# VHH binders against 8-oxo-dGDP phosphatase NUDT18 (nudt18): the designs that were tried, part 13

Target 1, 325 residues: 8-oxo-dGDP phosphatase NUDT18 (nudt18), of Danio rerio (Zebrafish) (Brachydanio rerio) (q568q0)
Amino acid sequence: MDSQSSILEENLEKILRGEGLEFDSVAEQVDPVTLRKNVCYIVGAVIFNSKEEVLMVQEAKRECYGRWYLPAGRMEECESILEALQREVREEAGIDCQPITLLLVQEQGPRWVRFIFLAEETGGSLKTTAEADDESLQAHWWDRKSPLPLRAHDILSLIDAGLKYRRNPWFPVTQPVDFPCHVVCQRLFLTFISSRADADDRLWLLMSNNNTSHHPRLPIVVSFRTYISKAVSKLIEDCMPSSYISVHIRGILGVQHNGRIPGKTDGICFNTLVLLENTEEGAEIGSPPSLETDCYRWQEVTNQGLKAKIIERIKDGSVLPFQSL
Short names: E, the ipSAE of ESMFold2; O, the ipSAE of OpenDDE; V2, 0.75 times the mean of E and O plus 0.25 times the DockQ between their complexes.

## First folded at step 5 (VHH)

Design p06 (from g02k with S101V A114S; framework vhh_8k46_1; at its last look DockQ between E and O 0.68; V2 from the best seeds 0.00; counts 0 for: pae E 6.6 > 2)
Fold by OpenDDE, look of step 6:
Order: structure tokens, then sequence, then C-alpha cells
Structure p06 (fold): chain B 325 residues (1-325), chain A 128 residues (1-128)
């Protein structure tokens, strides 16, 4: 096995496990993002007690005064995503928590991202009205049945997702990993499956064809001005006949973030699993779509074990959900 | 892409009033929350006010509460900022912005990152 192939396979396996890779230089000189200046990250927690009650906080802000929501808030400088979550839960609810897994990543443009976690209580005490402050009025466990004036009903789907995951985890535990990134971007795990009559499926990955590096790399797209989801579409439009390609963003395999150096490492790299489908009538089923640029190349995954893993992951949808708002 | 054009800036004495307007291009104006920001010389751009897509929810910076009123006319693709009881400290370049942040996340309307489109600034100068 060519040393290069082995390295690629290893990297792919790492990504599939939710691990991080060192951030590769983006081709385009993009300025680093700065938290709360040109990017905003929000963390939220779904926390259940032994009675399957969900931790709720009462809002202190004038605009939603007295309404209830999940513990959630903005990330601050020099903290990790996990630290931010723990801090917000503590500040708003008085509870110490341990994140279990990401449940959902939401984006609204490239500069607004919300991370929803399933977490568990590890200590603390419920915030009371006597402890009311600008963060929250109080916290309590909600049985999900009793009337409660909610700030918004979007939390219901989040709570349900948490319950569902607890009962039957449908993707591997996914937590942010500490890898520095200076921009908000996606490392694209772009896949194409070609089916052959009476033969095993062939799996193709789109790779960046960087003349400077002899090592095959997954494409990285920077979404500074466009929705993260649109960045993928743009890449496909640029390199493939877009009219005949369906882009299926399956979800997130991993989240890389450091956040320790303001204005330098405030970026996030999403390892994103994407399935491409050729919808052209009469298209050759045995080959991936033709490329119109030399910037990318198709690489077949020949390792049977790795191929099987990737295909299974695609078919099962066992990935962290990603939602564009 | 939404293009925003702000107007209505000018010179006013302390205690005076001014009304800013921001006209948006395109057919999707009603899909966006609209915001006003301002930037004084040597200072960072700061949040002033925001309004939901329907106009049903508004948000104000503490510094302008009770003095400024944000409104919108979706039929005209325009957002307005009525500024009353103007102070010297209100002197700044004012910017109109459009964002797609949902109403239930209105608490984040004060963030620059909540907005995707920005107009050209209009200068407001409050001076005796």
Amino acid sequence: as target 1 above (325 residues)
Amino acid sequence: AVQLQASGGGFVQPGGSLRLSCAASGRTFSSYAMGWFRQAPGKEREFVSAISWSGGSTYYADSVKGRFTISRDNSKNTVYLQMNSLRAEDTATYYCAAGSVPDYLSEYWDELTSYDYWGQGTQVTVSS
C-alpha cells in the first residue's frame, strides 16, 4: 500500500470516529474570524433528571421576561464549546453538568452557529428566585406535561431529540475536539456511490488536487459570506455539472474548535459527510460525475473495511444532525 | 442578495428628532429581521435597534430605549428609525442591516453576526 494511501485511510478513519485533523491551509486568504465581532456561537443544553424531567430556566430579559427556555447562551472569548455550555448551565440554572454528546448543530449563515448538547447533571442546585439575576430568574425541572409558558416551541423538538437519543443513540457520541481553526469552514467528506450490476458498490471520495501537497486531502470550503450548506453546493456547481447532481448533506462527523486565542483560533471546522447523486438520465452508473476542473479528483476507496464503514454510515444516517435555519 | 440603502441622516440640535429610512431591494424583505447599528469615530459598531420580520417584536439598546422607535413597512420594503430626544452621544454613522435570525432568538439581534446584509451608512450629527 502506497504510504499515501495508508495515510489517507487513517485520516478517514479518524474523521469517522469524530476525531480531528490538523487544519490545512485554505487556498483562499481569508481573514480569521473573531468571536462576537463577525461570528457568534451559541450553546444550549438538554438535561434530564431521573424522572425524565427536563431542566428549564426562566428568562430575565425584558423581551421574554418570565418565559421558560432551555439553558442556552453565547460563547465567550477564550473558552471551549464545552466550557461555554457548562458555564451557561451553571449561570442560568445553578447546575453543574457534563456534556454527553452534541445533539444538533444549527446555522444561520456562516457567522451564527448554535450547538445543542445532551448533558447530565453532576452537581449544583437549582437556581431560585432569590438568586435571580440578569442571566435568569430561576430554574426547575419540567415534566414536559404541565403548563409552562415557553419562550419558543423550538425547544420541544430539541427535547424530543434528547429523549430519542437517550433511548436509542442513532449516531456515535460526538463532542467538539480541540483543534485550532481560524475560519468557519467545512472539511468535506464528499462521497459518491456507484452501483454495478452483480458487483459490490464502489465508493468514491472527492479529493482536493493541490499541486503543492503530494498528499491527498479532503476539500475544505470556507463559508464566510454564505450559508455553510450553500458552500457545498457552490463547490459542486463549480466542479461538476450542477444541473444533474443532487447534493445530500447527511450531517456532521466531527466539530473542531479551539477558541483559546481571540481573533486567531475562533474558527470552527466541521467535518461534514455529503452524498452526491447523479440524477442525469443515462448517466454512467459505474463512475462518479465528471469533473470540469483539475482542482479536484475522485479517489476510490478500495479498502473493503473502510468502504463498508463509510457506506454504512451514509445509509444509516448515523451522523450528527446539521440544520440550516 | 439584499441591497440596503439608508437615508435620512443629517445635522440636528440636541433634543431634536430625526427619522432614518432604509430601503431594501428584492422580494424577500418580509423574510428578514431588520436592524440598525451605529458607529462613532474611534468606536466599535454598536447595536441600536431591531425589528422582526412581521414587526411584532422590537429590540432596543439600553442607551436608546424610550427615545428611538423602530418600525417597518413591508409593502414598501422599508425599515424606519425614529430618533427623538437626540443627544450628542448619538452622533454616529448609522447602518441598516438585514438578518434571518428567528424571532424566538431575538435576544441575539444585538449581535453583528445576526445580520447578513448591510447598507451604506448615513451620518447623524447631533451638535449645538
Scores: ipSAE 0.070, ipTM 0.534, lowest interface PAE 2.5, mean pLDDT 90
Fold by ESMFold2, look of step 6:
Structure p06 (fold): chain B 325 residues (1-325), chain A 128 residues (1-128)
Amino acid sequence: as target 1 above (325 residues)
Amino acid sequence: AVQLQASGGGFVQPGGSLRLSCAASGRTFSSYAMGWFRQAPGKEREFVSAISWSGGSTYYADSVKGRFTISRDNSKNTVYLQMNSLRAEDTATYYCAAGSVPDYLSEYWDELTSYDYWGQGTQVTVSS
């Protein structure tokens, strides 16, 4: 096994574990995004106490004054996603917290992204009405049964997701990792599984032929004028337009963000797991779809341990969910 | 898609009033939240006011509360900004905008990124 193959396998393992990879330059010439100018990030927290009551805050904002919601707010300049989460929970509820996992990433185009976390209380004291300010009026633990005037009911499904994860996790702990990115994009863990009648499945990954990198790299697709989730379809249209394939976005393996330098590192990279399947009925496929460009190539994953891990994630669908609004 | 045409700008002395209009073209005007933003030369574009798609909820920047009133007439596909007690600091190009962010996310209507469609702007100048 040579140095290049060992490096690739190590990098794939890091992505599968949610550790991410340093972000390379993007071949597409796209200006960096800037927080609060052309991108807005929101953090929200689902936090339970030992009685499985959920942390709620009473809104101080005029449009929803006195109504209750999850602790949530905008990420500010020079913050990481986790710093924003901890700051918002402290400011609105008086509670210190430690994130357990992302539960859901929501988007409304590349301009607006909401990160919902399951987190645990590690300190602090519930904000009382004596401490009311512009952030919130107070905070309480809600038993989820007593009547409570909610700002909106969208949080009920988020609370339910948190309970389900707490009781029976269905994907590995996934937290944002501290790597800078200047654009909103996806690094595609794009897979094809080829099968023969009497042989083991073969696993293929789509790799980029980016000449500015001396190592094989996963493709990166920048989100311009469409939702982040739709950028995969654009890549397929560009490099495999004549193939009969279906695209299955399994979910997100990891989230990369730094935020330390406004206007330079305000972007985010999603490491997205995708499966391509042949849609011609009755066909046995020994090789991946034909590529109609030299920008990409198929790379077989021959390491049996790594192959097994990837196939398991694909088959189980055990990945962080992503929702386009 | 939605096309927006802002009008009603002009020159006014401090303490005066102006009424801005933003006419929209498109079948689905009533499904958009509408906002007003302003930009002085050399400054960043800033939030002024927003109104829900039904007209039931209105939002104002602190600097304009009590002086400006936003309203909409869905039968005319038009949003209005009544600007009273104008000050020199209100001098700017005023832009109307339309976005489809749900009402329960209305606190984000002061973000430029919540709006997909923008008018060309109308100039307001407040000077003695």
Scores: ipSAE 0.014, ipTM 0.485, lowest interface PAE 6.6, mean pLDDT 84
Fold by ESMFold2-Fast, scan of step 5:
Structure p06 (fold): chain B 325 residues (1-325), chain A 128 residues (1-128)
Amino acid sequence: as target 1 above (325 residues)
Amino acid sequence: AVQLQASGGGFVQPGGSLRLSCAASGRTFSSYAMGWFRQAPGKEREFVSAISWSGGSTYYADSVKGRFTISRDNSKNTVYLQMNSLRAEDTATYYCAAGSVPDYLSEYWDELTSYDYWGQGTQVTVSS
């Protein structure tokens, strides 16, 4: 038994369960991101009561004054993503909540990220107009049918996603886990699937050739001055520049953040599932694209159970959605 | 490939007025929210004002409300900041910025991180 293959399999299983990994975040020194200076994180909540009414807050902000929206707001210094969620829901709606799962991650470049959660009420009491302040005017359970002046209709798809997940989850519970990170980065499950009509599918993962580590490393790509999604494409262009390849970001397997040390741990690491498809009409469809670098290598996943799990997540889209705005 | 050029700064006495202009290149100008930010010596860059892609919605920092007016002319690819009743505290380099954060998230247009493209600044000095 190859000890490196055993460690890799253990690490892949951890990521598939939404757990974090203590990998080397970057081989080269990179300046840390700082919350509110060069990165901004937004949290939002979809919360239903037993009647499937959704929690809404009436906006106090001048720009959308009196209109209704989901509880949402900015992450502050020294808090985790979950702490930010619980604080925003309490400040805007008066209730205590617990997250069930992330429903969606949205980006507007590497500097602005929004985390939408499905969460449940655990206590507190709905904010009334007598409690109106700069955070919100009041909160209400909306039946989703009665006329309600919305700030924007973008939340309707978020509410629908929450209902769909609540009734029939299509991806595993995905929660942020506490791991310090100083940059916005992705740990990539960069996959290539080789399939033939007469044989089982073969699965390949791109691995980093980090000479400073004794353990197998998944590639880490840092986002700087560009979209998180663009950073993946850049890495592929750098290692496979001559290949006719389609790149599909399937979604997010996990989110790592702790935020405890302002200016040092304000970063986020996404465990990102990516599928490469060869677009060549060529005869060599049974092997992953040739790499034009010594920085990476292809590693076949030969463990049948692990291979099947990864291929199923890819084919079914059983991953937390990720959207670029 | 959007480039922004801010202009119109200068020296002015307290109570005076200035109009800043931000000229943008590119056909996508009318799709962006536009913002004005300022940075005084020794301080971090702060929000001043923002305007929606259509010009139908405008936003102001509390320190400039009632004194400054933001507007845009999409036919000229230009955004303006009319600055009235200027104070010594308004002394700063003023920057214009273009961002892709949607109108329904306009509350975040006061964040530096909501803007993709930044112009070179124009200096405004308010002193007697």
Scores: ipSAE 0.418, ipTM 0.728, lowest interface PAE 3.0, mean pLDDT 86
ESMFold2 (binder alone), look of step 6: mean pLDDT 79; pTM 0.812

Design p33 (from g02k with R27F S30D S31D; framework vhh_8k46_1)
Fold by ESMFold2-Fast, scan of step 5:
Structure p33 (fold): chain B 325 residues (1-325), chain A 128 residues (1-128)
Amino acid sequence: as target 1 above (325 residues)
Amino acid sequence: AVQLQASGGGFVQPGGSLRLSCAASGFTFDDYAMGWFRQAPGKEREFVSAISWSGGSTYYADSVKGRFTISRDNSKNTVYLQMNSLRAEDTATYYCAAGSSPDYLSEYWDELTAYDYWGQGTQVTVSS
């Protein structure tokens, strides 16, 4: 038991630090995802200079010719998420960059996922009109106040998120880690908190019961035909169909991908923090909802330090934002 | 009730020409980007050409650039692919597709995932 509890605690700490775990096998009937066939991944960069001016690129594409946008583009075959980011910024803006953190993951899933980074300039030269090509016409540092014809206004909230993080980070640095996956999936920190005014909070995690491995396993949900967020809701409905509960995806603890590994590895695994709350009127919240399946069990987190870390991430919203479009 | 009906395929000799048509119904054609994709036996479906909702922007795969021309007639709800200087490697089933992707996805017209509606296809065989 102590050995199994130690392994679970080590794995939870690893994920909380933004590290990865090897992906477990899924049912054979779920086809691997493939770039350019059934998934599209976009990377975008929010980069500020010392004056808090944001890096913008002028579009060369006929449809949006002359309009300005953040450096952004799709991932190509055989590159990592970070390699795609650095390539797009170099091609469109002429500068070299390093990521500071992921700022936001957006989905229209599982077919479309966008990774927005806060990054910093590390070298290169700002692209001029003399260097105009099919990638972009030029790059510019925008003061965020002067009139600038934007391709789309969706980037304004991304720039604001970058400024907020730069001035006062509210979640830990979160970077993609190189772990291969063949599907779009989530490893769930599915949590329930029991709170009373006169006692310390108690924390529960949903755990898988049907492990061929001798190690404790967090649930994994695969997105097949619906939004990534909907896969979480469906698992909860299937496990707790009679419960009056609200489901809150708090955010992403980690992103696992490695497109450079040979084979069908265009998938992504998100380590997702989920809060489950009882919405039943007049209910006393002493225990997590009853499960109507033997596939999962509730496991109380009794390690004081680990419990405090997880509850803090949940209550403060100290986790990478995740948004369904 | 959405339907994309591709036609105009057939047998041609190398160096020949064909014009494919895709007649659309059941949606607001003028709001959709249109694309042509092709699939040869035993191969993945690949991008050929795309045209924006207005016809103001056109895109081509490098393998067909200078030989193929995409056009649309919004008054007839039809997209066309004029194929010139045909080669044996152009032999495939040709599919038309319609995509209403949000503005931020409009740049990815060569991605299969950008398209919501697909036709049944028309066969093109280039052989002597």
Scores: ipSAE 0.000, ipTM 0.291, lowest interface PAE 11.0, mean pLDDT 83

Design p35 (framework vhh_8k46_1)
Fold by ESMFold2-Fast, scan of step 5:
Structure p35 (fold): chain B 325 residues (1-325), chain A 127 residues (1-127)
Amino acid sequence: as target 1 above (325 residues)
Amino acid sequence: AVQLQASGGGFVQPGGSLRLSCAASGRTFSSYAMGWFRQAPGKEREFVSAISWSGGSTYYADSVKGRFTISRDNSKNTVYLQMNSLRAEDTATYYCAAGSPDYLSEYWDELTAYDYWGQGTQVTVSS
């Protein structure tokens, strides 16, 4: 077996487990992202007690004063995503917490990303009205039934997602891992599946022909001045424009971030699972769409165990959800 | 899509007044929160004022509070910035922007909260 093929399989297994890989080079002409200048990251926490009551905080801000919301806030300079989560929960609710998993990644407009976590209480003391400050007035365990004036109803679906995961996890635990990058980008598991009545499913991955890569050459797309989801669609349009296919972001396999060096490590790399589906009714396609460039190639996944794992993640939706708002 | 056109800039003496207008095209104007930002030569673009989609909430930078008033007319698809007691420091190109109301209650002063940007209108305050 080619040594490059062995390394590829090992690194695909790592990504499937939510582990990181070294960030491959991006064009030097792309402007770095910097927190609070051209990118904004939000963290939010869904935390339940033993009674399945959810942790809520009462807003101190004038525009939503007295209304209740999940502990949430903006990531600050020189912190990781997990550090931001633990800081926000401590500042707003008075408790210490540990993340169980990411539940959802959301994007809105250019360079706005929200990370919602399921987390558990590990210590501290619930913030009381005597401790009210500009971060919050108090914290409370909400039974999800009694009337409570909410700042916004968007959190109801987040609470439901947390309950669903807590009771019956449908994707593996997914946590941010420490790998710095300077842009918001995606490393793509861009998949094409051929399903035929009389044969086992066949699977292809799109591979980059970048000569500078030291690891498996999965495509990297930069979300410069656009939605994360739009950057993926643009790559597909650029390399296979004549194909009658739809592009589906199935979800996120991993999140790579450092944040500890402002202006140099404020970027994020998402390891993103993407499915290309044939839109032609009744058509059976035995091979992936033809590529219009030499920048990429299709690689069939012939390792039966690895192929089965990837196809199962796709078919079961066993992957961290991603949502564009 | 929403397209924005800012107008009403010009020359004014210190202590004078100007009213800026931002006209929106696209029938979804009433679903957006609106903001005004400004940029002086050699400086970064900074927040000035914002208004919720209903007009029920308004926000101001500390440097303009009490002097500027933001308002909107959803029937005319227009947002206004009434600028009173103008100072030399108010000299800048003024931009209007539109963003989702769902996040603007917390992120009204952040550039990244706004999805659509108009072309600027120049305001020069000089004697």
Scores: ipSAE 0.000, ipTM 0.313, lowest interface PAE 11.7, mean pLDDT 82

Design p36 (framework vhh_8k46_1)
Fold by ESMFold2-Fast, scan of step 5:
Structure p36 (fold): chain B 325 residues (1-325), chain A 129 residues (1-129)
Amino acid sequence: as target 1 above (325 residues)
Amino acid sequence: AVQLQASGGGFVQPGGSLRLSCAASGRTFSSYAMGWFRQAPGKEREFVSAISWSGGSTYYADSVKGRFTISRDNSKNTVYLQMNSLRAEDTATYYCAAGSSPDYLSEYWDELTSAYDYWGQGTQVTVSS
């Protein structure tokens, strides 16, 4: 193993642990994202009490006035994702909270992203009608059974996801990590697995052939005027347009964000796990798709422990869910 | 598809008022959120105001709150921006834009330039003494 392979393996292990990596590439051709200008991040909380009642807030907004929803709101300038979560829960429900894990990341069109957390109550006092303001009218612990007029039913699946994770976690605790980024982008674990009946599985990762880089790097795909999921598909079309393949975004391994310097660090980097599969029955068995570019190459993962970890995350779906709305 | 035509710009003195109109053609106008954006020379395009497809929700940039009012008339396929108490810093080309806005996301969509799929040619507003 040379120095570059050692650095790559260390970086892959960091990403698998939900840690971050420096975003070294300056995409000068893509303008930085800026909150309130060209990107919007929403945070929402699923919080249960000891009775498994879920925290709800009564909306003060005209269009949904009096209807109930999870504590949720827009991230503001100069705050991290976790700071935004804690602020929204405090403002709308009156309680202090700590995040347990991300449950779900959702996107809608270009540059709208929602982060849903499972969190726990750590203090404060439940907001009452006497404290009603423009943030919310009141907060309540909902038994999930009694009739309650909801703003929207999309939260029912979020509550279910929180309950499922709380009882039987299926992916590791995943928290945003503090790494500045000026664009919305994905660092891709773009994987191909060869499974033979009489041999151990083999694993390949797509690697960037950046002529200015001294170390092997995972591909970075910037979402500019496209869905995050569509940016992955475009990269695959550009690299292997003639291949009979299916693309499976398995989920998110990590989320990198800073947010503390307005207009400079409002970006997000997702470490995204992607699986490619041959769809044609006559396709070459045991080989990754041929690339029609010199910008990328296939790198086999020969470290047995690292290979096993990556394959397990893929096969078990042991990753933070990601949804395009 | 939606085609947008902005109009109503012109020269106005500080403290004056203007009403901008954005006329849309296409069968689906009433299903789109509508926004107003502006761009001054040498500056990036900036959000001004947005209105949901039903007209039930309106959003404003902090710099224009209390001075500008957005409205729409779906029967006329038109969105309006009433601009009062105009300032020199309001000088810009004003663009109207149309974009998909699911009801549950209308509040969060409306400020994003990238959320809008269709753009008008713009109308110039100059506030000068």
Scores: ipSAE 0.000, ipTM 0.298, lowest interface PAE 12.1, mean pLDDT 82

Design p37 (framework vhh_8k46_1)
Fold by ESMFold2-Fast, scan of step 5:
Structure p37 (fold): chain B 325 residues (1-325), chain A 127 residues (1-127)
Amino acid sequence: as target 1 above (325 residues)
Amino acid sequence: AVQLQASGGGFVQPGGSLRLSCAASGRTFSSYAMGWFRQAPGKEREFVSAISWSGGSTYYADSVKGRFTISRDNSKNTVYLQMNSLRAEDTATYYCAAGSSPDYLSEYWDETAYDYWGQGTQVTVSS
């Protein structure tokens, strides 16, 4: 019985439950991200009433004046992702809310991230035109069918995702957890599955070979000056450039953020599920691709229950969606 | 990576015109949305105008709408800002910026939506 193996299994189970791990960064030399200077985080809410009407806000800003959109806005200094969500919904719609789950994480460039939540009304009063201010003109419950001039049509897919999840969830509830992080980064479940005609599937995870640590660690990649998806591809290119494989970001298992100390904790860590697939048609392989670096190693997952859980999440796409714009 | 070089600034009298240019180097210019921002003496940097990767969508700050026109020439890797009916209040250093999404510029007025910035070109409107 290997004590390091048992610690790894405990850590993998925590991440699969959407929990966080202490930030153990190999990117110590990267300058911290700072809200309002070099990163922008947007929160948006999909909220339905008992009739499946969706909460909409009428824009007060001159550029989109009078057009309708989901409650959404920028995260401010000293607030968590959930605090930003609740503040934006209250300011724009007059409604108190609680998150049900993250529905989607979107990225645009190296410094812009949007968190879309499915949330529920817990109180407050719908904002009326008599209460119009710089935040919004009013809020309404939209039947999703009546003509309504939208600020942008991107929200239609977000509303659909919320309805789909509400009726038949396809991934576990995923909420941000309170762990400080100073960079935008991903902790990778970088997986390889070996399929054979004569045997059960085997599963490997890429692990960091950090000789200063006494416990096994998952790789962390920093999304500095690149898309989050590009940072993953760069790591794979750096460690296995000669392999005939494709890279698939399956989605997000968890989100770690604190936000309480500006300039120190404005970062975000995504626990990201990534699948490497063999691009050779009909090939059966017994081992993952050879690594051209000593910084990482392949670790087989031999615990049958844990292996089954991870493979199921991969095959079913039972993971919070992630989208590059 | 893309490098941006802004030019075309100078001295002009109130009511005059200037055209600013922002030349991009690198193979990816046609994949970026482009923006212009300015910083007046003693003030914070503010949004001026933005254009989508295709040129199909343009955005303007209220203070410049109807007076300024943004355009781009993807064959020359250049974005332009035509400034007409200039006022003393338009005196500023003008910066061009490139945002990495060609299709979606959700926060075109936000500096953090832009990945690459030019060094700036000074515009002085004075009699």
Scores: ipSAE 0.000, ipTM 0.243, lowest interface PAE 13.7, mean pLDDT 82

Design p38 (framework vhh_8k46_1)
Fold by ESMFold2-Fast, scan of step 5:
Structure p38 (fold): chain B 325 residues (1-325), chain A 129 residues (1-129)
Amino acid sequence: as target 1 above (325 residues)
Amino acid sequence: AVQLQASGGGFVQPGGSLRLSCAASGRTFSSYAMGWFRQAPGKEREFVSAISWSGGSTYYADSVKGRFTISRDNSKNTVYLQMNSLRAEDTATYYCAAGGSSPDYLSEYWDELTAYDYWGQGTQVTVSS
């Protein structure tokens, strides 16, 4: 094995363990994103008490005044995703919290990203009407059954996801990691699995050739102008346009964000797990799709332990969910 | 793939009225939320009004509530801003914008510049005596 294969295996293991990787330069040069100017990040909290009542806050905003919602709000300059979560919960609900895990990442174009957390109460006092301000009017533990006028019904599926995870986790704890990034981008685990009757499963990853003087790199795709799903599809179309394949975005393996330097580190890097399946009639069963570019190559994962871990994540759907709105 | 063209601006006396129009070209107009923003000389661009993709929800800046009305005609691919009881403070270049297609998106981010992907070139409104 050469040093390149060893470095790749170590980097894959780091991401699978919930660690991050230093942000690499992107092939496409784009201007840095800036929070509150050309990107908007939202954090939301699903918090249950011992009775499985969910924390709700009463909106003080003009258009939804008096309606109830999960503690949620826009990230501010100079804060991390976790700092934004703890600030929003403290300001709107009066309680201190700690994240258990990310539950869901939602997008609407790369300009709007929402991070939904399952979190737990660690202190503070529930906000009362006497403490009403521009952040919220009050907070309440909702039994999920009594009538409550909601700002929007989109949170009902978020609450259900939190309950499901709380009772029986189906993916590993996934937390944002502190790594600076200047753009909204995805590091793609673009996978192909060969499942032949006469052999164990074989696994390939798409690798970037665009920086041949550096460590082996997973493809990085900038999502600033496109949805996460569209950015994946564009890469596939660019490198294998003649292939008859189905694309399955399995989910997010990791979220990297720093946020400490406005206009320089307001970006996000998602480590995204994608499965390609060849649907072409008469195609060779054991081979990944042919590439129509020199910018990328297929690399087989021959380390048996690493291969098994990645295939299990794919087949079990044991990955943080992602949703386009 | 939406192109936006704003029109209907002009000179008007205080207390007067204008109707701005924003014509969209492209197949996706009915799936976008639409907004109006304005920028006065030497000031930052500010929110004026927004309307959901269906027309079922509308939002207004406090400074224009009760005076301005936003509406849309999806059959004509056009959004309108009816401006009544105009004040000197309403003098600005008015921009129309198209945003996200999610029904719930606008309820959270109606006043955010970042919520809008496509922008028109603007139309000047001058309110002066």
Scores: ipSAE 0.000, ipTM 0.303, lowest interface PAE 11.3, mean pLDDT 83

